# VH-VL binders against NAD kinase (nadK): the designs that were tried, part 90

Target 1, 268 residues: NAD kinase (nadK), of Syntrophomonas wolfei subsp. wolfei (q0aze0)
Amino acid sequence: MKIILVNNRFKENTEKKAQEIAGQLSALNVEVIIDNGLDEPYAGTVDFIMVLGGDGTMLRAARRYGQRAIPVLGVNMGTVGFLSNIEINELAEYLPLILREEYSLEARMMLEVAVFQQQSLLTRVFCLNELLLRSNSPRMLSFALEISGQKLEPYRGDGLIVSTTTGSTAYSLSAGGPIADPQLDAFIVTPVASHIINKRPLVVSPEREISLHLLEEREAIIGIDGQIKMDFGAENRVLIKRAPHPLLMVNLKAKPFFTSIDRSLQRQ
Key: E = the ipSAE of ESMFold2; O = the ipSAE of OpenDDE; V2 = 0.75 times the mean of E and O plus 0.25 times the DockQ between their complexes.

## First folded at step 4 (VH-VL)

Design s18 (from c2 with heavy chain D54E; framework fv_bermekimab; at its last look DockQ between E and O 0.01; V2 from the best seeds 0.00; counts 0 for: pae E 17.1 > 2, placed apart)
Fold by ESMFold2-Fast, scan of step 4:
Structure s18 (fold): chain C 268 residues (1-268), chain A 123 residues (1-123), chain B 107 residues (1-107)
Amino acid sequence: as target 1 above (268 residues)
Amino acid sequence: QVQLVESGGGVVQPGRSLRLSCTASGFTFSSYGVHWVRQAPGKGLEWVAAISYEGSNKYYAESVKGRFTISRDNSKNILFLQMDSLRLEDTAVYYCAKDTLWFGRSPYGMDVWGQGTLVTFSS
Amino acid sequence: DIQMTQSPSSVSASVGDRVTITCRASQGISSWLAWYQQKPGKAPKLLIYAASSLQSGVPSRFSGSGSGSDFTLTISSLQPEDFATYYCQQANSFPLTFGGGTKVEHK
């Protein structure tokens, strides 16, 4: 068995805990690769990925490894979040089940995002939550949204979010999008401060292709999972579709999504 | 230099066939949808046909449907219009034109045009 | 098919004049309208797309407005090189259709 331990080197005690867990696994004849975010993703074949940290670390792990169809377990290190399944103090209890492969998997859709400049592919990335197009100044954007070649009425406002169902509780929620069951596959398209009255969030088939480009030169940015930022101008275009593989999230204990989100919203 | 150059126009007899060509240079031809637009002497512009960037989708004006066939050869950067069963009403300068948006599935406008090739009838 | 009606068919103007050309679609076309300029013996030149987006290299005296079915092209201060025929074209759906044209003539 080969396992990747994903952590953030700059989080206190996460690196130390990763080394501790690596030692325990090595003693059980498990090969361990540590990914602290500084180097390129591990290129070899692995059987399991363990993410030590909060939602941000899980989003990074999903971008690096989510397309490999490998089980990924989120282990919470004290930060409140939605993408972990167990707490760090529960890991010893569940480790035998992990090693015996006695767990279920939950498939979570991902986005494939291709950003172009003058027909040249600038970057292709995968993400778990969302792509955000946003103005980088007080001036509103004017942009075109296409869904499978169908042009919608132009958007005028601060921007747009194209989200997975997992991302429905992230930036899309803050912009007025719906809360979606993460077991569903769908794009959620949520306007950001639209100046066109009654622009509403859309829930769209995951088989659709979505594209965005500016209709006027403006200072804009594209954000991916709140972690990657790129300048976006009138010479750029972004194409979004469902990624070839979902993220396979390990379920070792029941996670009550609806009651958890309901309580979270009552406190906000 | 981005340009489109039409050829193949000439004097024809009614009921005959003619094939127009449009050669592209200075841009990645295979990334753009392209159009044929015609203009009869002293008249306005009339859109004739379009073909998607990969060649899988073709569109025609009702007046030419069943008589004209649009096609492209992306390896040679050439657009074609095969014109069959020509009528006096087909007399016009024929322009080829490029979509503004690369990899577009829907047109926004045509930003690069050729100089046109004239199709006339001798009878 | 979507019919595009331009008015007027011609307008006589002098250098420095504000010129306004109107285009009406027989059905709603959102903002998916382009404007072209054509000089005698030349191919058309794209001025505006998406009703109000100025094409790169086109002077700022040209502007477009409108949405739905009614659209306007405005030349704020006519220059000698602006005497030409102008066409609107809907890009909402195939078949694409042009207006009949508006000739801007020297007074």
Scores: ipSAE 0.633, ipTM 0.841, lowest interface PAE 2.3, mean pLDDT 91
Fold by ESMFold2, look of step 5:
Structure s18 (fold): chain C 268 residues (1-268), chain A 123 residues (1-123), chain B 107 residues (1-107)
Amino acid sequence: as target 1 above (268 residues)
Amino acid sequence: QVQLVESGGGVVQPGRSLRLSCTASGFTFSSYGVHWVRQAPGKGLEWVAAISYEGSNKYYAESVKGRFTISRDNSKNILFLQMDSLRLEDTAVYYCAKDTLWFGRSPYGMDVWGQGTLVTFSS
Amino acid sequence: DIQMTQSPSSVSASVGDRVTITCRASQGISSWLAWYQQKPGKAPKLLIYAASSLQSGVPSRFSGSGSGSDFTLTISSLQPEDFATYYCQQANSFPLTFGGGTKVEHK
């Protein structure tokens, strides 16, 4: 069995713990690849991904590996979030089930984000929580939103969030979007500081294609999961679709979403 | 107007403690990581410490580990640097700076800087 | 810790010159590099982030390039206000580190 062990390069404790766990797994004849974010994603075949840390580390793992249909387990290392399943001190208890592949999987929709410069594809990235379009200056943006070719009235404000339901408890919530059940597949489109009355959040079918572009020259940024940043200008357009594969999250331990909302939000 | 304003600098005896403050305004402070950077007179820039937007991750330069503590109060929009076990080598202008990444935990660049506060250690 | 080696330590140039400053990391840092300008008595000002992305309000005569361990800041046509000290800074991993600086001064 080959496992990728993902940790956060900006938390020194997770690096040390990752090395300890890799040693324990190697003693059980498990080949371990450590991904601390410094190198390119491991390209070879693996059976399982174990994420050590909080929701941010899971977001990076999802972007790197989510389209490869590999089970991903979130292991909490100190703060309760929305994306971890077990605590680090429970790993030994659940390890036999992991090795026997005796667990269920929960599918979480991801976004496929394609950024164009004029007609040319500039980049494609996958996203678990959200894409943010925001102003990169004191000036508001004027921008167009199209949903499957249907042009909405122009937006004016600081920006827009296009979120998955998993991302509904992240930055979309801070901007006034609803909390959504992560078992639903949908886009949640949440304006950021809109100056246009009646631009309310939209919940949109995952089968739609969402397009954004600026209506006047302004400096803007596209943010992905709060961790990737790209310049965005009048020559650019972004298309957002449901990604080809969901993130396959491992469930070893029941973790009721609705009864944990308040605690998890306090720790984000 | 986006701004950061440092305070709490001054002349102190070596080995004594000092607390610097940085007050933020004009932006959502709790959405960004923040840093302390220092510059000794006539020298280059030296990164000192950083803290994530929600305050759960703290990082330090080796030269200050165990002596300095970074913290933030998001309800009051204040960043702090507690400097214990002060040394003559800590004499510098101390800047606070905002990371550019919205809700990020990875550094990206420091797009807003304060004017700095001078800390001078004297026996 | 990632050491950042900046060269040259100073450059003497005239208005209109093309100025190139280099920065080398002791290990790979992908594109996680920023460039700053600092004038005497002032705080640094961000010019370039992510190796090549121009910060808002920075003139287009500034450009950055490079990836991995070798990076370049270019001023295509030096202006009088560009005489300053320039620093690179890696943002790949903590602790963050700055280059030693390059003073761009008038011939």
Scores: ipSAE 0.000, ipTM 0.416, lowest interface PAE 17.1, mean pLDDT 86
Fold by OpenDDE, look of step 5:
Structure s18 (fold): chain C 268 residues (1-268), chain A 123 residues (1-123), chain B 107 residues (1-107)
Amino acid sequence: as target 1 above (268 residues)
Amino acid sequence: QVQLVESGGGVVQPGRSLRLSCTASGFTFSSYGVHWVRQAPGKGLEWVAAISYEGSNKYYAESVKGRFTISRDNSKNILFLQMDSLRLEDTAVYYCAKDTLWFGRSPYGMDVWGQGTLVTFSS
Amino acid sequence: DIQMTQSPSSVSASVGDRVTITCRASQGISSWLAWYQQKPGKAPKLLIYAASSLQSGVPSRFSGSGSGSDFTLTISSLQPEDFATYYCQQANSFPLTFGGGTKVEHK
């Protein structure tokens, strides 16, 4: 068995723990690759991905490895979030199950985000939570939204979020989006401070495509999962689709989503 | 350089057929809806037909419904207009034009036009 | 079908003049209106889209305004190269329709 341990090099405790766990796994004849984000994603074949840390680390892991259909386990290391399944102190207990591949998988839809300059692809990113378009100034943006060939009224506001259901409890929620069942595949399109006071979020079929661009010569910013940032202007376009592969999240421990929402949100 | 180039125009007899082509370059053709727009000599612009980026949806002006067929080959970056049962009133310069918006209809405008191809009739 | 009524059909103006062209839709088209410029023997050129958004490369003396059914194209200070025919076009729904055009001529 070969496992990738994903941690955050800027979190010393996760680095140390990754090394410790790597040693333990090696003693069990498990090959281990540590990915602390410093290097490019490991290109070789692996059987399992263990994410040590919080939601941020999971998001990075998802972007790096989500398209490879590898089971991904979130191991929480004292942070509050929605994407971890077990606690670090529980790892020893569940390790035998992991090694025997005795776990269930939960497929989480990811976004395929393509950003273009004129006609050229700048970047294509798979992400677990959301794409954010926001103004880079105190002024509102004017931007166009198209959903599978259906045009909406021009949007005016600080920005727009296109989120997965997984991301519904992330920035979309802060912007007034609905909380979505993570077992549901859907886009959530949430306006950020729209000039229309009661502009409602949209729940959109994952079969649809979402495109957006600015209608004014004004600079904006694209954000992906709060970790990738790029400038966005009038000559840029964003195309958002359902990623061809879901993130396969390992479920070792039952976590009732709906009963834990208030607790999780309160702690954030 | 984004470019559209029409071809296939010429002199025809009433009742005959003609096929126009429009070759696209410099952009991702398959990502845009495209249109035919015509202009009779000394007259205004008249939208003729549109086809979605995937080719699944086609739209026609009433004046050409049942006679004209719009199609596209995304693998070759070509737009077509099959014109059957041509009439004298079909005399015009025919332009192909690109939608401004990706993966949609033409909600905003046509930002790239060809130079047009002339369709006229012999007496 | 949505009919687009453009006015005036022609306007005589001088360099430096403010020129205003109006377009009225037979029904509400929100902001889905484009303006084109066409010079003799040339293809139309997109000037304005979404009623008020200036197409890239178009001089700032051109501006569009309006929503719903009434729209306006304004040339703040007419330049020699601006003598042409202008068309509005609704992009709200198919069939797409153009206005009758406005020819801006030398006074």
Scores: ipSAE 0.022, ipTM 0.632, lowest interface PAE 3.8, mean pLDDT 91
ESMFold2 (binder alone), look of step 5: mean pLDDT 92; pTM 0.945

Design s19 (from c2 with heavy chain S31N; framework fv_bermekimab)
Fold by ESMFold2-Fast, scan of step 4:
Structure s19 (fold): chain C 268 residues (1-268), chain A 123 residues (1-123), chain B 107 residues (1-107)
Amino acid sequence: as target 1 above (268 residues)
Amino acid sequence: QVQLVESGGGVVQPGRSLRLSCTASGFTFSNYGVHWVRQAPGKGLEWVAAISYDGSNKYYAESVKGRFTISRDNSKNILFLQMDSLRLEDTAVYYCAKDTLWFGRSPYGMDVWGQGTLVTFSS
Amino acid sequence: DIQMTQSPSSVSASVGDRVTITCRASQGISSWLAWYQQKPGKAPKLLIYAASSLQSGVPSRFSGSGSGSDFTLTISSLQPEDFATYYCQQANSFPLTFGGGTKVEHK
């Protein structure tokens, strides 16, 4: 058995816990690879991924490993969030179930984002929550949104979010998008401060292809999961599709989504 | 240098056929939708046909539907217009033109045009 | 089919004049309209797409406005090289259609 431990190098106690857990797993004849974000993703075959930290660490793990169809377990290290399944103080209790593969998997769709400059592919990335297009200046953007070849009325405003259902409780929610059951596969397209009064969030089939490009030369940014940022100008275009594989999230402990989100929203 | 060059125009008799060609250079032809647009002597522009970048979708003006066939050979960077059952009303300079957006699934505007090839009829 | 009606059919102007050309669609086309310039014996040149987006290399004196069914091309200060015929073209749906053209000629 080979396990990747993903942790956040910038959280000192998380690094110590990763080392402690690696030692415990090694004692049980489990090979452990530690991914603290400094090196490229581990390229070898892996049986399980354990993410130690908050939602941000899980988003990084999903981008690095989410397309490999490997079980991913979120272990909370005291950060409030939606992507962890167990707490760190529960790990010892659940470790035997992990090693015996006695757990269920929950599939979470991901986005495939291809960013072009002129005709050349600049980058192709996968993400769990969303792509954000936003203005990087005081000037409003003007941009085209296509859904499976259908041109919508041009958007004028600060930007747009294309989100997964998992991302419905992240930035899309802050911009006025709906809360979506993460068991559904759908894109959620949420305008950011649109000047057109009736621009509403759209819920779109995950089989559709979404594309964005600027209609006027403006300074804009593409953001991915709030962690990757790229300049975006009139020479750029982004294509968004459902990723080939969902993230396989480990479910060791029932976590009722609707009561959890309801409780969180009451305390905003 | 980005360019389109039409060929194949000439003098024909009504009811006959002609095949027009448009050779692309200086850009990745296979990434763009391309159009045929015609202009009768002293008249305005009339859009004739279009083909998607991968050749999977073809569109025609009603005046030519069933008589003209658009096709492309991406390996040779060539666009074709097969013109059957030609009529006097088909007299025009025929331009090929490239849409502005690569991998576009819908049109935006035509930014690169050929010099045109004349199709006319003998008496 | 979407019919594009252009007005005026011709306009006489002098260098330095402000010139406006209008285009009306028979149905709503959002902002999906392009403007072209054509000089005698030459192919058309794209000036503006998406109603108001200036094509690279086109002088800033050209501007487009409008949405829905009514559109305007404006040349803020006419230059000698601007005497030409101008066409609008809807890009909302196939078949694509052009306006009848507006000839900008010398007074």
Scores: ipSAE 0.560, ipTM 0.800, lowest interface PAE 2.4, mean pLDDT 91

Design s21 (from c2 with heavy chain L101I; framework fv_bermekimab; at its last look DockQ between E and O 0.01; V2 from the best seeds 0.00; counts 0 for: pae E 18.9 > 2, placed apart)
Fold by ESMFold2, look of step 5:
Structure s21 (fold): chain C 268 residues (1-268), chain A 123 residues (1-123), chain B 107 residues (1-107)
Amino acid sequence: as target 1 above (268 residues)
Amino acid sequence: QVQLVESGGGVVQPGRSLRLSCTASGFTFSSYGVHWVRQAPGKGLEWVAAISYDGSNKYYAESVKGRFTISRDNSKNILFLQMDSLRLEDTAVYYCAKDTIWFGRSPYGMDVWGQGTLVTFSS
Amino acid sequence: DIQMTQSPSSVSASVGDRVTITCRASQGISSWLAWYQQKPGKAPKLLIYAASSLQSGVPSRFSGSGSGSDFTLTISSLQPEDFATYYCQQANSFPLTFGGGTKVEHK
C-alpha cells in the first residue's frame, strides 16, 4: 500500500505530525510519501492521500492530485473547516479502517480552467472551490460571460466568481452567492460588486461551458482557490468546464452539512 | 506566431560531443516546461528529457542519464541539450516541444513541436 | 518505468469508418494520458490531453476516453487527412513514455 501525506511545511505542528504518522505506517509496512508543498507532485502510483491541515491544504492537494482518482482524506489539525472528515486526535481510531479500505467515497466536482492568450493555451489548472476574476486597479471591469455559446448581457463591476457547490461557502458566499448542497453538481456564477442591478447569481448545469473575456483594456487578475494568481488582460480568455474527474473525498465519520453551517462559517 | 526551431544536429564522430539548441518565439518561454523527444529512423517516439519553466527541475530518460544535460536560458528563449558520450542508438531526429501548462511543474502534453534536427552517430 | 502498449499496430480503414485505437499502461496512470498524430516527415501534433480533453483546433470527430490503465482514441468518421500514425503518451510519472504507435492506413 502507498500513501501520500500532504502537509504545509510552514506550520511546524503539521510537519512533525506527518513524520510521526509516516513512522507508524512504515512500521506496518506501508510506503509513505510526504508532500510538503515544495517539490513537484509525486508522480508514481498511490493508493490513498491523507491531508494534514485545514481547507487550504486540502485545496492544494485537490489541485495536485484530484484528477488521479485517488481517495483523499481530510484530517483537521485545528481550525474547523468544510473539507476535513476526521480530527487528528481520532486518527488512531480510524487507521484500521483506512488500512482495510473500509470507507465510502463522496465525489466533489472540480473545475477545469484553461487560460488563453489569443488562440494559444497559456495554462490549464484544476480547481476545487472557485475561479475569481477581479480588477487589479481602482477601475471597474467590463467583461463578457458566455455559457455554452450563449452571450449574456455584458457585466460591469469588480469581477466575477465561478465556483463549484463545494466552493459555495467560500468567496462566492461573501459576494452574495447561495450556500449549495455539496451533493449537487453545478457551477455557481456570482458577480462581485456589480454595477448592473439585475445581475443575480446564476446556478448553471455542470455540462455547460463558461467563457470569460474583457470587453475593454484593463488590468485584471484570475485567482484560483484563493491560492494561485495570474494576470489577465484584454488579450486573454478563460474557459471553464467540469473537470474530467471529481475529487474523491473519503468518508469515515458522518459530517452533517446543514447542521454544521453556522459553526463552520464563524471560522471565516 | 508560436514556434520552436531546433539547430545543432549533424554527424557526430566517436569521442565528440554535440550541443542542440531550440529557439522559442511567439509565446512566453519562461512560463512553460519544455522537452526533448527523439525518433530513431523508422521507429517510434522516445522521450529524452524535460526541464521545468524556471529550470529548477530536470528529468531524464534512463537511456541518457549521466550523458545528456538539459538546460535553458530564459533571457534568450533558448532550450539546450548537451550530448556527451554519444552512442549508435542515439542516432535520431531530435524534437524540442513545449508543455501546455503555465506553471510547468508536471507534464500534460506537448502542444507545440519543432521540426526536428537530425543527429547521426558515425563510427 | 511505465510501459505503454498500443493496439493494434496498424489498421486498414476507409473514409467514413469509425476507428478505435487502444492504449494500456503497465500500472495506473489515472487520466494523465495524451494522444498525438504524426504524418511522415512531420513533427507530432497533440490531439487529446488528460485522456479526454480535446486540444484547441482539433476536429470533434476525435475523442478520448478511459482512466486508470485502459484508454481509447476514437475517430468517429475517418477523413482523408486522418491517415497517419497515432501515439499515446503517459504523463503520470517520469520518465515519460510513449506507446509503440498505431498506423491508420488507406484500405
Scores: ipSAE 0.000, ipTM 0.402, lowest interface PAE 18.9, mean pLDDT 85
Fold by OpenDDE, look of step 5:
Structure s21 (fold): chain C 268 residues (1-268), chain A 123 residues (1-123), chain B 107 residues (1-107)
Amino acid sequence: as target 1 above (268 residues)
Amino acid sequence: QVQLVESGGGVVQPGRSLRLSCTASGFTFSSYGVHWVRQAPGKGLEWVAAISYDGSNKYYAESVKGRFTISRDNSKNILFLQMDSLRLEDTAVYYCAKDTIWFGRSPYGMDVWGQGTLVTFSS
Amino acid sequence: DIQMTQSPSSVSASVGDRVTITCRASQGISSWLAWYQQKPGKAPKLLIYAASSLQSGVPSRFSGSGSGSDFTLTISSLQPEDFATYYCQQANSFPLTFGGGTKVEHK
């Protein structure tokens, strides 16, 4: 068995823990690759990905490895979030199950985000939570939203979030979006401080495509999962689709999503 | 440089057919909806037809429905307008125009126009 | 079909004048309205789209406003090169329709 341990090099505790776990796994004849984000994603074949940290680390892991259909386990290391399945102190207990591949998988829809410059693809990113379009100035943006070729009324506001259901408890929630069942595949389109007070979030079929562009010559930014940032202007377009592959999240321990929502949100 | 160039216009007899072409360059033609717009001498602009970027949707003005057919060859960057059963009232300069927004199935505006090709009739 | 009523049909103005052209749709078209400028013997030029978005390269003296059914094109200070015919066009739904045009002439 070959496992990737994903941690955050900027979190010393996760680095140390990754090394410790690597040693333990090695003693069990498990090959281990540590990915702390410093290097490019490991290109070789692996059987399992263990994410040590919080939601941010999971998001990075998802972007790096999500398209490879590898089971991904979130191991929480003292942070509050929605994407971890077990605690670090529980790892020893569940390790035998992992090694025997005795776990269930939950498929989580990811976004395929394509950013263009005059018809040229600048970047394509698969992400677990959301794409954010936001003003880079105190001024409101004016931008167009099109869903499967249908033009909506031009949006005016600070920005827009297109989120997965997984991402519904992330930035979309802060912007007033609905909490979505993570077992549901859908886009959530949440306005950020729209000039229209009652502008409602949209729940959109994952079969549809979403496109965004600015209607004014203003500076904006694109944010992906709060970790990738790029400038966005009138010459740019965003196309959002359902990613062709879901993230396969490992479920070792049952977590009641709906009963834990209040607790999780209060701790954030 | 984004450019559209119309061709195929000329003098025709009523009831005859004519095929107009519009050649696109300087942009990804297959990513944009395109339009035909005509203008009779000394008159205003009249939208004639539109076709979506992938050719899946075609739209026509009532005045040309059943007589005109819009099509495109994205591999060659060409827009066509097949005009059948031509009438004297079809006399006009015919413009092809590009939608301003790409990958849209609905128009936003026409940001690039050709110089037009004239269709007239002989007595 | 959506009818676009443009007014006035013509306007006489001088360089430096503020010129206002209005366009009314027979039904609501949200903000999906474009404005074009056409000079004699030339193809139309897009000035404004989505009611108020200035096309790249268009001078800032041009501005569009309005939503729903009533729209306005404004030239804040008319320049010599602005004498032309202007058209509004709804982009809300097919069939697309143009206004009758407004000719801006020398006073």
Scores: ipSAE 0.035, ipTM 0.648, lowest interface PAE 3.1, mean pLDDT 92
Fold by ESMFold2-Fast, scan of step 4:
Structure s21 (fold): chain C 268 residues (1-268), chain A 123 residues (1-123), chain B 107 residues (1-107)
Amino acid sequence: as target 1 above (268 residues)
Amino acid sequence: QVQLVESGGGVVQPGRSLRLSCTASGFTFSSYGVHWVRQAPGKGLEWVAAISYDGSNKYYAESVKGRFTISRDNSKNILFLQMDSLRLEDTAVYYCAKDTIWFGRSPYGMDVWGQGTLVTFSS
Amino acid sequence: DIQMTQSPSSVSASVGDRVTITCRASQGISSWLAWYQQKPGKAPKLLIYAASSLQSGVPSRFSGSGSGSDFTLTISSLQPEDFATYYCQQANSFPLTFGGGTKVEHK
């Protein structure tokens, strides 16, 4: 059995804990690869991915490994979030179940984002929460949104979010998007500070293709899961579709989504 | 050096068939939707047909639907228009044109045009 | 089909004049309208797309405005090379349709 331990390179306590866990797993004849985010993703075959940290660390793990159809377990390290299933102090209790593969899996859709400069592919990335198109100056953007060949009225405003249902509680929520059951597959398209009063969030079939490009020269950026940023100009175009594989999240204990959301909103 | 060149026009008899070709050079042909637009002598522009960059979507003007077939060969950078059951009303210069946006499935505007090829009728 | 009606069919103008051409769609087409210039014996040239987006290399004296069903192409100060026929074209839905054209002539 080979396990990848993903941790946050900027927190020394998570690095030490990762090393402790790696030692314990090695004693049980489990091969361990530690991924602290500094190097390229591990290219070999693995059986399981354990993410030590908060939601941000899970988002990085999903981008690096989410398309490999490998079980991914979120282990909370003190930061409250939606993507962790167990707490670090519960890991010892659940470890035998992990090693015996006695757990259920929850599939979470991901986005495939392809960014072009004219005809040339600049990058292709996968993400769990969202793509954000946003103005990088005081000036509003003017851009085209195309959904499976259907053009909508041009958007004028600060930007747009294309989100998964998992991402419905992240930036899309802050921009006025709906809270979606993450077990549903759908794109959520949420305007950011639209200057057109009637622009509403859209809930769109995950089988559709979404594309965006600017209609005027403007300074803009594309953001992926709040972690990757790229310049976006009139010579750029982005294509978004459902990723080939969902992220397979491990469920070792019940964590009801709706009561967790309700509790989180009460804390505001 | 971005260029589209039409060929295959000529004199035809009513009811017969003709195949037009359009050869692209100087840009990545496979990234763009392309159109056929015609213009009868002394008249205005009339859109005829379009095909998406990957060939999966094809569109036709009502006047040619069922008679004309648009296709493309991205490996050879060639666009085709197969014209069956030709009528006197099909007399025109036929232009091929590329859409301005790459990897689009919806049209935005046609920024590069060929010089046109004339289709006319005998006797 | 969406019908595109241009007015006027022709306009006589002198160099330096402000010229306006209008285009009306039989139903709403959002902002999805392009404007073309065509000189005798030549292929059309794209001037404007998305109603108001100026094509690269086109002089700033050309501008487009409008949305929904009513659109205008404006040439702020007509130059000798601008005497030509102008066409609008809706890009909202297939089949695509062109206006009948407006010929800008010397007077």
Scores: ipSAE 0.611, ipTM 0.821, lowest interface PAE 2.0, mean pLDDT 91
ESMFold2 (binder alone), look of step 5: mean pLDDT 91; pTM 0.943

